# Ledger of designs, part 349: VH-VL binders against q9nrl2r1430to1533

Target 1, 104 residues: q9nrl2r1430to1533
Amino acid sequence: GGVHELSAFEQLVVELVRHDDSWPFLKLVSKIQVPDYYDIIKKPIALNIIREKVNKCEYKLASEFIDDIELMFSNCFEYNPRNTSEAKAGTRLQAFFHIQAQKL
Short names: E, the ipSAE of ESMFold2; O, the ipSAE of OpenDDE; V2, 0.75 times the mean of E and O plus 0.25 times the DockQ between their complexes.

## First folded at step 23 (VH-VL)

Design ee1 (framework fv_iluzanebart; at its last look DockQ between E and O 0.79; V2 from the best seeds 0.78)
Fold by ESMFold2, look of step 23:
Structure ee1 (fold): chain C 104 residues (1-104), chain A 122 residues (1-122), chain B 107 residues (1-107)
Amino acid sequence: as target 1 above (104 residues)
Amino acid sequence: EVQLVQSGAEVKKPGESLKISCKGSGYTFQDYWIGWVRQMPGKGLEWMGIIYPGDSDTRYSPSFQGQVTISADKSISTAYLQWSSLKASDTAMYFCARQGYDLKGSYYFDYWGQGTLVTVSS
Amino acid sequence: EIVMTQSPATLSVSPGERATLSCRASQSVDSDLAWFQQKPGQAPRLLIYGASTRATGIPARFSGSGSGTEFTLTISSLQPEDFAVYYCQQYNNYPLTFGQGTKVDIK
């Protein structure tokens, strides 16, 4: 992406972080706090990492940015059963993301 | 590029309160854990605790739990270490440090502030 | 609490020679081990994380090895600017703990 796409990625990440249901996704899951997470999830990602990649201009295509966001949700649903608070938050945030992604 | 700038040296008396600061720049402050490390004169390094400014998630070393308060204000990219009543034994250099991460969920200190010397004397 | 023990306490080495520093953990820390350099009046500087990965900007003469409970920092050809105190730190579990340091002096 160009300057407009980079601004759009930044704006979308800010909106995701601000959303009430962002709490499971704000930071990379700590191995100390959740010891088995990395036995199950092999491609970890979180909003802090995605924001850093936007800031470093590491996304060359909008599809790469979208893929990382979708990976974030996919990991949540793989690790957490659907009845958990984490998975419910993920479902709502993903729906919000799909609405906002139409602007890209 | 990444910089942590700490508040200046302090000379205090026992019983006084103190709040020292650590301001981060060159990165998204709220997205990285910040820790505090004590170094007594002529001694090694002691981990005091960490905070994630994005959600205020805070972890203390048992040795410092209840002895200090760690806080952050992400709107001004600043972390704080605070005492309600200083003791002479609190005389030390205090460092703040940011934690980087790896993709296996481990966090390690990658950038350090310059240190704040706190002297507590009669 | 995981106790980190460094040896030797002081290591006397001539410039251009190899320095070998040891760090031992009281229980396994996997590869969650960092090495820091500290000069008088300065903040620590990250050298190595993940037991063996050099941090950005760290010269290749610094290398780390080990896993589990035993770790080594090697400086393959010691330079004048390398005379300092070196600390290991585990980040495998809370509380995070440092070794007591190894001072590397000019012989």
Scores: ipSAE 0.674, ipTM 0.905, lowest interface PAE 1.3, mean pLDDT 94
Fold by OpenDDE, look of step 23:
Structure ee1 (fold): chain C 104 residues (1-104), chain A 122 residues (1-122), chain B 107 residues (1-107)
Amino acid sequence: as target 1 above (104 residues)
Amino acid sequence: EVQLVQSGAEVKKPGESLKISCKGSGYTFQDYWIGWVRQMPGKGLEWMGIIYPGDSDTRYSPSFQGQVTISADKSISTAYLQWSSLKASDTAMYFCARQGYDLKGSYYFDYWGQGTLVTVSS
Amino acid sequence: EIVMTQSPATLSVSPGERATLSCRASQSVDSDLAWFQQKPGQAPRLLIYGASTRATGIPARFSGSGSGTEFTLTISSLQPEDFAVYYCQQYNNYPLTFGQGTKVDIK
């Protein structure tokens, strides 16, 4: 992986990361701090992982990229109750994503 | 290729301040934890702490909490370790290291800097 | 903290021989155990993570086994470049902790 021009996927990831509600999604959940997380979530993913996949050109279709982003939100809503800060942040970020994804 | 390049050797006196650096390249710096490990002369490895440059989430070993400050500037892909007042006992080799992940929420040091030798003596 | 204890402190072996290094944790660390090799004047190098997964570029003669509190690093046939200090490290809980190291030297 060398230096690449920013693709639509790369740009969208940058925008997601810079969003105020990205904090629950920047990195994988630590099993040290959340011991039961990986007992519940079987397909963990985060923005850093998605960015790496983009950089490695692992997404051949926009649908694949979108699927991973949606998985990230799905995991959040599966593990976190609706009234948590994480779930609320996820809801807002997902709405933002859906608007931006129309550009893909 | 992932590389961590640390700043050069330091010779200091007790009471002086010091800030050493670790620059990452070959990967997205802000997307990986980076940590500091101390190795006193002829001794083993000691975990000092880690920082996630993407959000500055920082964790310290209790032994080093309040003794040092770990920080990062993701705009220049650099992590820092600093002392406000050095002691002779701070004489050691200091390594920075990146933590990879296994998709199970576990993180392991996969790449290391070359080390920075800090010598503190009157 | 989780205390990591390695044994023996020094292991003397001849080239071509099998080397077996032990690492014990004071409490279970599941499989969150890494092995590092360090040569004089160099930074540590990752050998094994997840107790048994060999890092990229690491020769097949290195293998890790174990889970919970007992772990083993095996070098099936010691090569001249393998004489070094080996550290185990748990990353199951904070603070992260290293063993005190095992020095593998030539018999």
Scores: ipSAE 0.889, ipTM 0.946, lowest interface PAE 0.5, mean pLDDT 96
ESMFold2 (binder alone), look of step 23: mean pLDDT 93; pTM 0.945

Design ee10 (framework fv_iluzanebart; at its last look DockQ between E and O 0.80; V2 from the best seeds 0.80)
Fold by OpenDDE, look of step 23:
Structure ee10 (fold): chain C 104 residues (1-104), chain A 122 residues (1-122), chain B 107 residues (1-107)
Amino acid sequence: as target 1 above (104 residues)
Amino acid sequence: EVQLVQSGAEVKKPGESLKISCKGSGYTFQDYWIGWVRQMPGKGLEWMGIIYPGDSDTRYSPSFQGQVTISADKSISTAYLQWSSLKASDTAMYFCARQNYDLKGSYYFDYWGQGTLVTVSS
Amino acid sequence: EIVMTQSPATLSVSPGERATLSCRASQSVSSDLAWFQQKPGQAPRLLIYGASTRATGIPARFSGSGSGTEFTLTISSLQPEDFAVYYCQQYNNYPLTFGQGTKVDIK
């Protein structure tokens, strides 16, 4: 796509990516490393994909953007037990997101 | 338009160090894996390794593990391939390539750099 | 590692004729198989990914089929610009591996 001014969505994605707890969400899970992931998770998504959708202006409503972010967290909690580093990171990042999303 | 532009041809001697580069543009560089592929003269393609610039997650082929270093600087959308001590057998064309993703957790090379010719001879 | 074997090593075909290239994997790679075209002095170009999905901008005469261990690239009617070396590549497991290539030249 072309050069765009940072929208609220773009800015929020940048903030999410920069967060210390973003590491489970930066990219799609590789099925090479997690062979059963895609047997369980049917709507995979990650921050790189969400950023791409933002850049392509695929989100017309804030609710659509929020839905994808929530899906990302939902997938994490569905696949990862609560005591895992991934789930714990997800919990913290989601809390951060909910605070930032109030600005949308 | 997605483009990968590699640094120019190199002529080196055995024992010298070398770092070649691959600059991406037309996409968010840190959000896509980028890999290196070797092609010796008159031979086929050999996967060397990949790196995810967003978190510097790096994977090497066993054949190249410890032989080269793959790195990236996402601030300038550039990936690197480097040798600490070149050998004559390192003479080859080196390509960088972007890996796109599918929604099934697989990654495939979709865009390639033009290649960097490295010649190592005494 | 998964060994990819292409056949034939060289395929001589006349313009307008059908070309069929084979790629075999030493173990199943599901549909994680790509085909690339490379011309002398150029970088490889993606033709097919996911075994059967044609990449953007690739002519319809190129098609891929197969799954598991047996794959085929078909050029329905060879054009002059299609004479090149073709590589298959699996991305189902590390290390990623390429076939040794099939050279398609003029009969």
Scores: ipSAE 0.899, ipTM 0.948, lowest interface PAE 0.5, mean pLDDT 96
Fold by ESMFold2, look of step 23:
Structure ee10 (fold): chain C 104 residues (1-104), chain A 122 residues (1-122), chain B 107 residues (1-107)
Amino acid sequence: as target 1 above (104 residues)
Amino acid sequence: EVQLVQSGAEVKKPGESLKISCKGSGYTFQDYWIGWVRQMPGKGLEWMGIIYPGDSDTRYSPSFQGQVTISADKSISTAYLQWSSLKASDTAMYFCARQNYDLKGSYYFDYWGQGTLVTVSS
Amino acid sequence: EIVMTQSPATLSVSPGERATLSCRASQSVSSDLAWFQQKPGQAPRLLIYGASTRATGIPARFSGSGSGTEFTLTISSLQPEDFAVYYCQQYNNYPLTFGQGTKVDIK
């Protein structure tokens, strides 16, 4: 993508990280802390990885960036039951993302 | 270029407090774990603990739990190692190091600070 | 706690020769094993992670192998700059632990 897309991706990631409900998504889940996570989740992703990919200009299309963000939420809902704090935070942050993504 | 720059050497007496620092640059500081490693004179490396500056998630080695405090200030890209009361046995070189990740959820040290020599003697 | 044991304590090797360093874990660490090089007065430098993956900028003469409890670092043709202490380190579980080191000396 062009310089405007990269700036928009960067800005969106900053807003996601700043959001109160970002806490389940800030860093890749630790295998030490959650031993079975990688038995269930096959394409792990987190905001720190997405920010690094933005900083390295690894997203060629806006759809690739959106796919990684949506994958992040999909992983949360796959691993966590809907009544968990993690899944509730994911629902709220995803709603916020959908609003902000209209700026892409 | 990733750089970790530590505060300068310290000479202290037993019972004194001390806070040493590790400033990261060339990357998004809050997005990577920072660990502290002790090396006593002529000895090997000992992991003390790690912190994720983005949320202050902190893990200690049992050998150092309650002996030191690990903290970070992400607004100035700096991690800290702190003693409330130094002992002569705290005389050592102290390194900070950044952890990278793999996609199997493992974290490994990739970049190291230059070390801070702490000397504690009567 | 996973105890990491390195052998030998010291290797005496001539430049251009092969060095083989051993690291044994007290229980399986899968492939969550790193090797570091440390020269006097310097910080450790990452050589190998994931048991066998060379870190960026590490010469091909350094290779790692093993899985589970037994690991090897091989330096296929020692250079003058390779005389140092080498540490293995597991990151499979807390506490993270290092081996006691192997010193590679000029023979």
Scores: ipSAE 0.709, ipTM 0.915, lowest interface PAE 1.3, mean pLDDT 94
ESMFold2 (binder alone), look of step 23: mean pLDDT 93; pTM 0.944

Design ee11 (framework fv_iluzanebart; at its last look DockQ between E and O 0.83; V2 from the best seeds 0.79)
Fold by OpenDDE, look of step 23:
Structure ee11 (fold): chain C 104 residues (1-104), chain A 122 residues (1-122), chain B 107 residues (1-107)
Amino acid sequence: as target 1 above (104 residues)
Amino acid sequence: EVQLVQSGAEVKKPGESLKISCKGSGYTFQDYWIGWVRQMPGKGLEWMGIIYPGDSDTRYSPSFQGQVTISADKSISTAYLQWSSLKASDTAMYFCARQEYDLKGSYYFDYWGQGTLVTVSS
Amino acid sequence: EIVMTQSPATLSVSPGERATLSCRASQSVSSDLAWFQQKPGQAPRLLIYGASTRATGIPARFSGSGSGTEFTLTISSLQPEDFAVYYCQQYNNYPLTFGQGTKVDIK
């Protein structure tokens, strides 16, 4: 992608990535480390992928961007039990996202 | 355009330390794994390890664990490979390479640096 | 570790001929198999990933097939620029491992 000004989507992704609870979402889950992940999660996504889509201007509507972020959290909650560190981090990060998304 | 540019050739003596670099451009550096591959003179390719600059998650080959250190500075889109004490047997070409992902959780090297020749001799 | 074994060590073919390179894994790597081409003094270049998907910009004469433990790289009609060393690599499990390479030279 080309160089462009920081958009609202880009800024939000930066904020999500910098959040303390972003660690489960920075990159795709390793198939090597979690062999059954992709048997369960059929639409994998992570913040690095979402950022790439933003950079490529693939999001024409805010709703599309929001859908991918929500998918990311949905995947986390589908695979990880509620008492896991991943799920707890996801819960906090999602709450943060919902606040920030109001600015879109 | 995705590019990986490595630091220049090194001529060292046994016992010396060394840190070589690999700078990425044309993509978001912190969002892709980057790895190091050794190629001794006239030999094949050897996977050394990888690092994810976004969180510094690092994986080593058992053969290179404790022998080298892989690191990254995402603020300047640069990955590093370093030795605390070089040996003559470290003489080789060293490549960095970016790992692209598929949506099945697998990664493959899609772009490579030009290589850094390291020569260690007394 | 998963051992990757390529055969033959050297393959001599004439321009325009078909070249078939083999790669065997000591255990299943599913389709997590890549092929690379390396010419003297150059970095490796990705040809195939996912066992059978051609990388961007790679000519159609290159094709990959196989799954599990047996893989094949085929060059349907060898061009002068295709004489090089070819490596397979599994990325199914750590440590990632390369085959020892097959040298394709001119007959």
Scores: ipSAE 0.883, ipTM 0.944, lowest interface PAE 0.5, mean pLDDT 96
Fold by ESMFold2, look of step 23:
Structure ee11 (fold): chain C 104 residues (1-104), chain A 122 residues (1-122), chain B 107 residues (1-107)
Amino acid sequence: as target 1 above (104 residues)
Amino acid sequence: EVQLVQSGAEVKKPGESLKISCKGSGYTFQDYWIGWVRQMPGKGLEWMGIIYPGDSDTRYSPSFQGQVTISADKSISTAYLQWSSLKASDTAMYFCARQEYDLKGSYYFDYWGQGTLVTVSS
Amino acid sequence: EIVMTQSPATLSVSPGERATLSCRASQSVSSDLAWFQQKPGQAPRLLIYGASTRATGIPARFSGSGSGTEFTLTISSLQPEDFAVYYCQQYNNYPLTFGQGTKVDIK
């Protein structure tokens, strides 16, 4: 990985957070607001958690970082029907991510 | 080290406005909920509300909704609690506190500010 | 609203003895319960979260137990610095609510 990959991970997270379609992914889904979410999603993740892992240098490989981002989208599509605002936002943000990830 | 530093004590008259602050440091401020908790003299703790500075998602206790405004400026790592018109009954200690998360979607208060004493008297 | 009720209101305990504090929720909060310590003129301090997990830096003499509606904080050997007010707080549902506190006094 090295220090240059960590800077690239940080920059990508900033770009994802800035994207208009990041709103379903900024923080973990609240079980108060969505009581059944954690009955269905067993490996939860969100952009705030991914940023914290980048800040603590917890990603050894770029593939580990990419896996967490893809897990985030996979969780969205598993929980949310395709016609929901959440799933549509996930589709657009994932497309944006795939473009940006070519730089990793 | 995670630290929350609140603005200093305030002495006010009924009807005046007030905005108190809570500045976070030692962590990514926009990525953690910040809450406000009131403690009236000699009384227990009361949750007033929380805000997620990253998107300004704000949740109020029913007892305080419409009575105060909770806001944040993530660019300066600061949360605010504001009254448009203070009452004598607003005399209390006010704490800000950060929420940590668990991976079951629960959020709990882990770090607290030192408190801001607000005294409202005519 | 989930009402959190603490007992006793005041607990008189000699140093070195065990203190047992109770907290009851009006409906299940699962394990979404925290315990805080507050000394005069100070902010609350997190002791326990998730009903039973000690926060970082909290001495092992503090332990929490329970789930659902009934919870206990135990201080296994009370130290002079432990005389304070203790609050339980549920974070299972909005509004977030605290118990009214248990004051632990020297006997």
Scores: ipSAE 0.657, ipTM 0.910, lowest interface PAE 1.7, mean pLDDT 94
ESMFold2 (binder alone), look of step 23: mean pLDDT 93; pTM 0.948

Design ee12 (framework fv_iluzanebart; at its last look DockQ between E and O 0.81; V2 from the best seeds 0.81)
Fold by OpenDDE, look of step 23:
Structure ee12 (fold): chain C 104 residues (1-104), chain A 122 residues (1-122), chain B 107 residues (1-107)
Amino acid sequence: as target 1 above (104 residues)
Amino acid sequence: EVQLVQSGAEVKKPGESLKISCKGSGYTFQDYWIGWVRQMPGKGLEWMGIIYPGDSDTRYSPSFQGQVTISADKSISTAYLQWSSLKASDTAMYFCARQGYDLKGTYYFDYWGQGTLVTVSS
Amino acid sequence: EIVMTQSPATLSVSPGERATLSCRASQSVSSDLAWFQQKPGQAPRLLIYGASTRATGIPARFSGSGSGTEFTLTISSLQPEDFAVYYCQQYNNYPLTFGQGTKVDIK
């Protein structure tokens, strides 16, 4: 269905998206902009993809949802050096996520 | 069901401004790129640009850079294409289209609006 | 920009016959190539993406092949509803560019 109540997963995704440090994670990395990204990252994921999975009820367990979020951060830290804006944003957003995930 | 519904046909004069719209439904509007494609009468398709409503990331074709403005209001799931001063040569059909993704960092137009006919003449 | 060139400009075929459409890129676009069908007064419809993957709901008689700079759209057995203009489009690099189109009409 197109209209449904916000679940805990949906609400958490909304909060992640609204966070100031969500900008590296809103959408998939563009192959045009970063030609070597997909040579390195084999399981690409982003918040828009995760939201779609939530909307399609593909997460049956909280652990599955958490795994995808952690994968998203893992990809960021794998590709981006620690001193980059992307990695720094990821670090802050991940910390925020870990706090919010305790509510799941 | 994914749908893109565009605003109605426009008849304008040279020098007038115009803003046409494209409303998405059946999906999370802010999570997909949406683009504009021009088709002059009896001609082919021309990519104008795209926008990601989630962060307003916008990319223009060099041919249309500075000639039009692409924008979006994710609160009402609507993308816009606007001109500050129309020319007769802007007469064309304008399509909006959603860009789907294949998890490879690539995107392709998978759903299209019905088109908006813009006629500019004295 | 990457120039996409389609051939032939017009392809006349009979119902039930095979139609082969070509699309050439001025430089490699890998497999980032889509095919669209457009009928008069309608919006384009996605047929193929990734050079060879059929979009949802597209009949099996449509197939795409190729990589790099040479691509082909094949309609194995033309149906009456298949007479239209077909466009290829690369999405490998900005600006995104379309071919000039191939018109498939009835012989």
Scores: ipSAE 0.889, ipTM 0.945, lowest interface PAE 0.5, mean pLDDT 96
Fold by ESMFold2, look of step 23:
Structure ee12 (fold): chain C 104 residues (1-104), chain A 122 residues (1-122), chain B 107 residues (1-107)
Amino acid sequence: as target 1 above (104 residues)
Amino acid sequence: EVQLVQSGAEVKKPGESLKISCKGSGYTFQDYWIGWVRQMPGKGLEWMGIIYPGDSDTRYSPSFQGQVTISADKSISTAYLQWSSLKASDTAMYFCARQGYDLKGTYYFDYWGQGTLVTVSS
Amino acid sequence: EIVMTQSPATLSVSPGERATLSCRASQSVSSDLAWFQQKPGQAPRLLIYGASTRATGIPARFSGSGSGTEFTLTISSLQPEDFAVYYCQQYNNYPLTFGQGTKVDIK
């Protein structure tokens, strides 16, 4: 990917962060608040980390960027039962992401 | 380069209000916790609290809960520490510091501001 | 609240010698322990996080070890610029707490 592709990743992350359902994904889950999270989730990721990777040009392929975003949602659904506010927010944000990602 | 630049030294009287600032640059400000640390003259370091500017999630040390207000304005990359009524015992150096993270879900202070000296005397 | 206790309070060491600073936690903090250096009139500087990981740009003479309740900062060959106060700090649980500091005086 080139400069245009990296700008698209940046735009997409901004739109994800601005979405009302981004709240479970803004930062890494706190080990203090949720002590068992890192016993269950082995490849943690959050929007702040993804944004840093975009800013550092660490994504060389759109598929790598998409994989990190999908991992973020997969972690949410693995840790949180489907009826939780977190899982419902994840479902809605993921749907929004799929619509926006059609531009990549 | 990550930088935290704090507002200048303050000389105040007891009972006055004060708001000091910490402006972050060289990184995405809203994506990192910012904390405040007090150092009284000749003494050690005391954690006062932290805020995540992205969602305003705020945690206070019990020693400072209700004594100060920690806030942030992510639109100008600035965190604040505020007193509604200063006491002589508030005389100290105040540092802001950013927290880095690791993939074990823990956060540690990695970059510090230069400090703001606050002197409160009658 | 997890109390962090540092020893000794003051350490006098000649340049080129080894300095060993201790930090004890009142309960386990796993490896969630950082060390900071503070020179007079300056902000603290991160030396070590995760008990043993050197922060970027920190000279190899600084090393950290320990886990649980007992931690050590070692300066393998003390340099004149290492005169400072050193603080340990746990970030395993709220409130975050610092040790009271060890002042290293360089002879």
Scores: ipSAE 0.747, ipTM 0.919, lowest interface PAE 1.1, mean pLDDT 94
ESMFold2 (binder alone), look of step 23: mean pLDDT 92; pTM 0.940

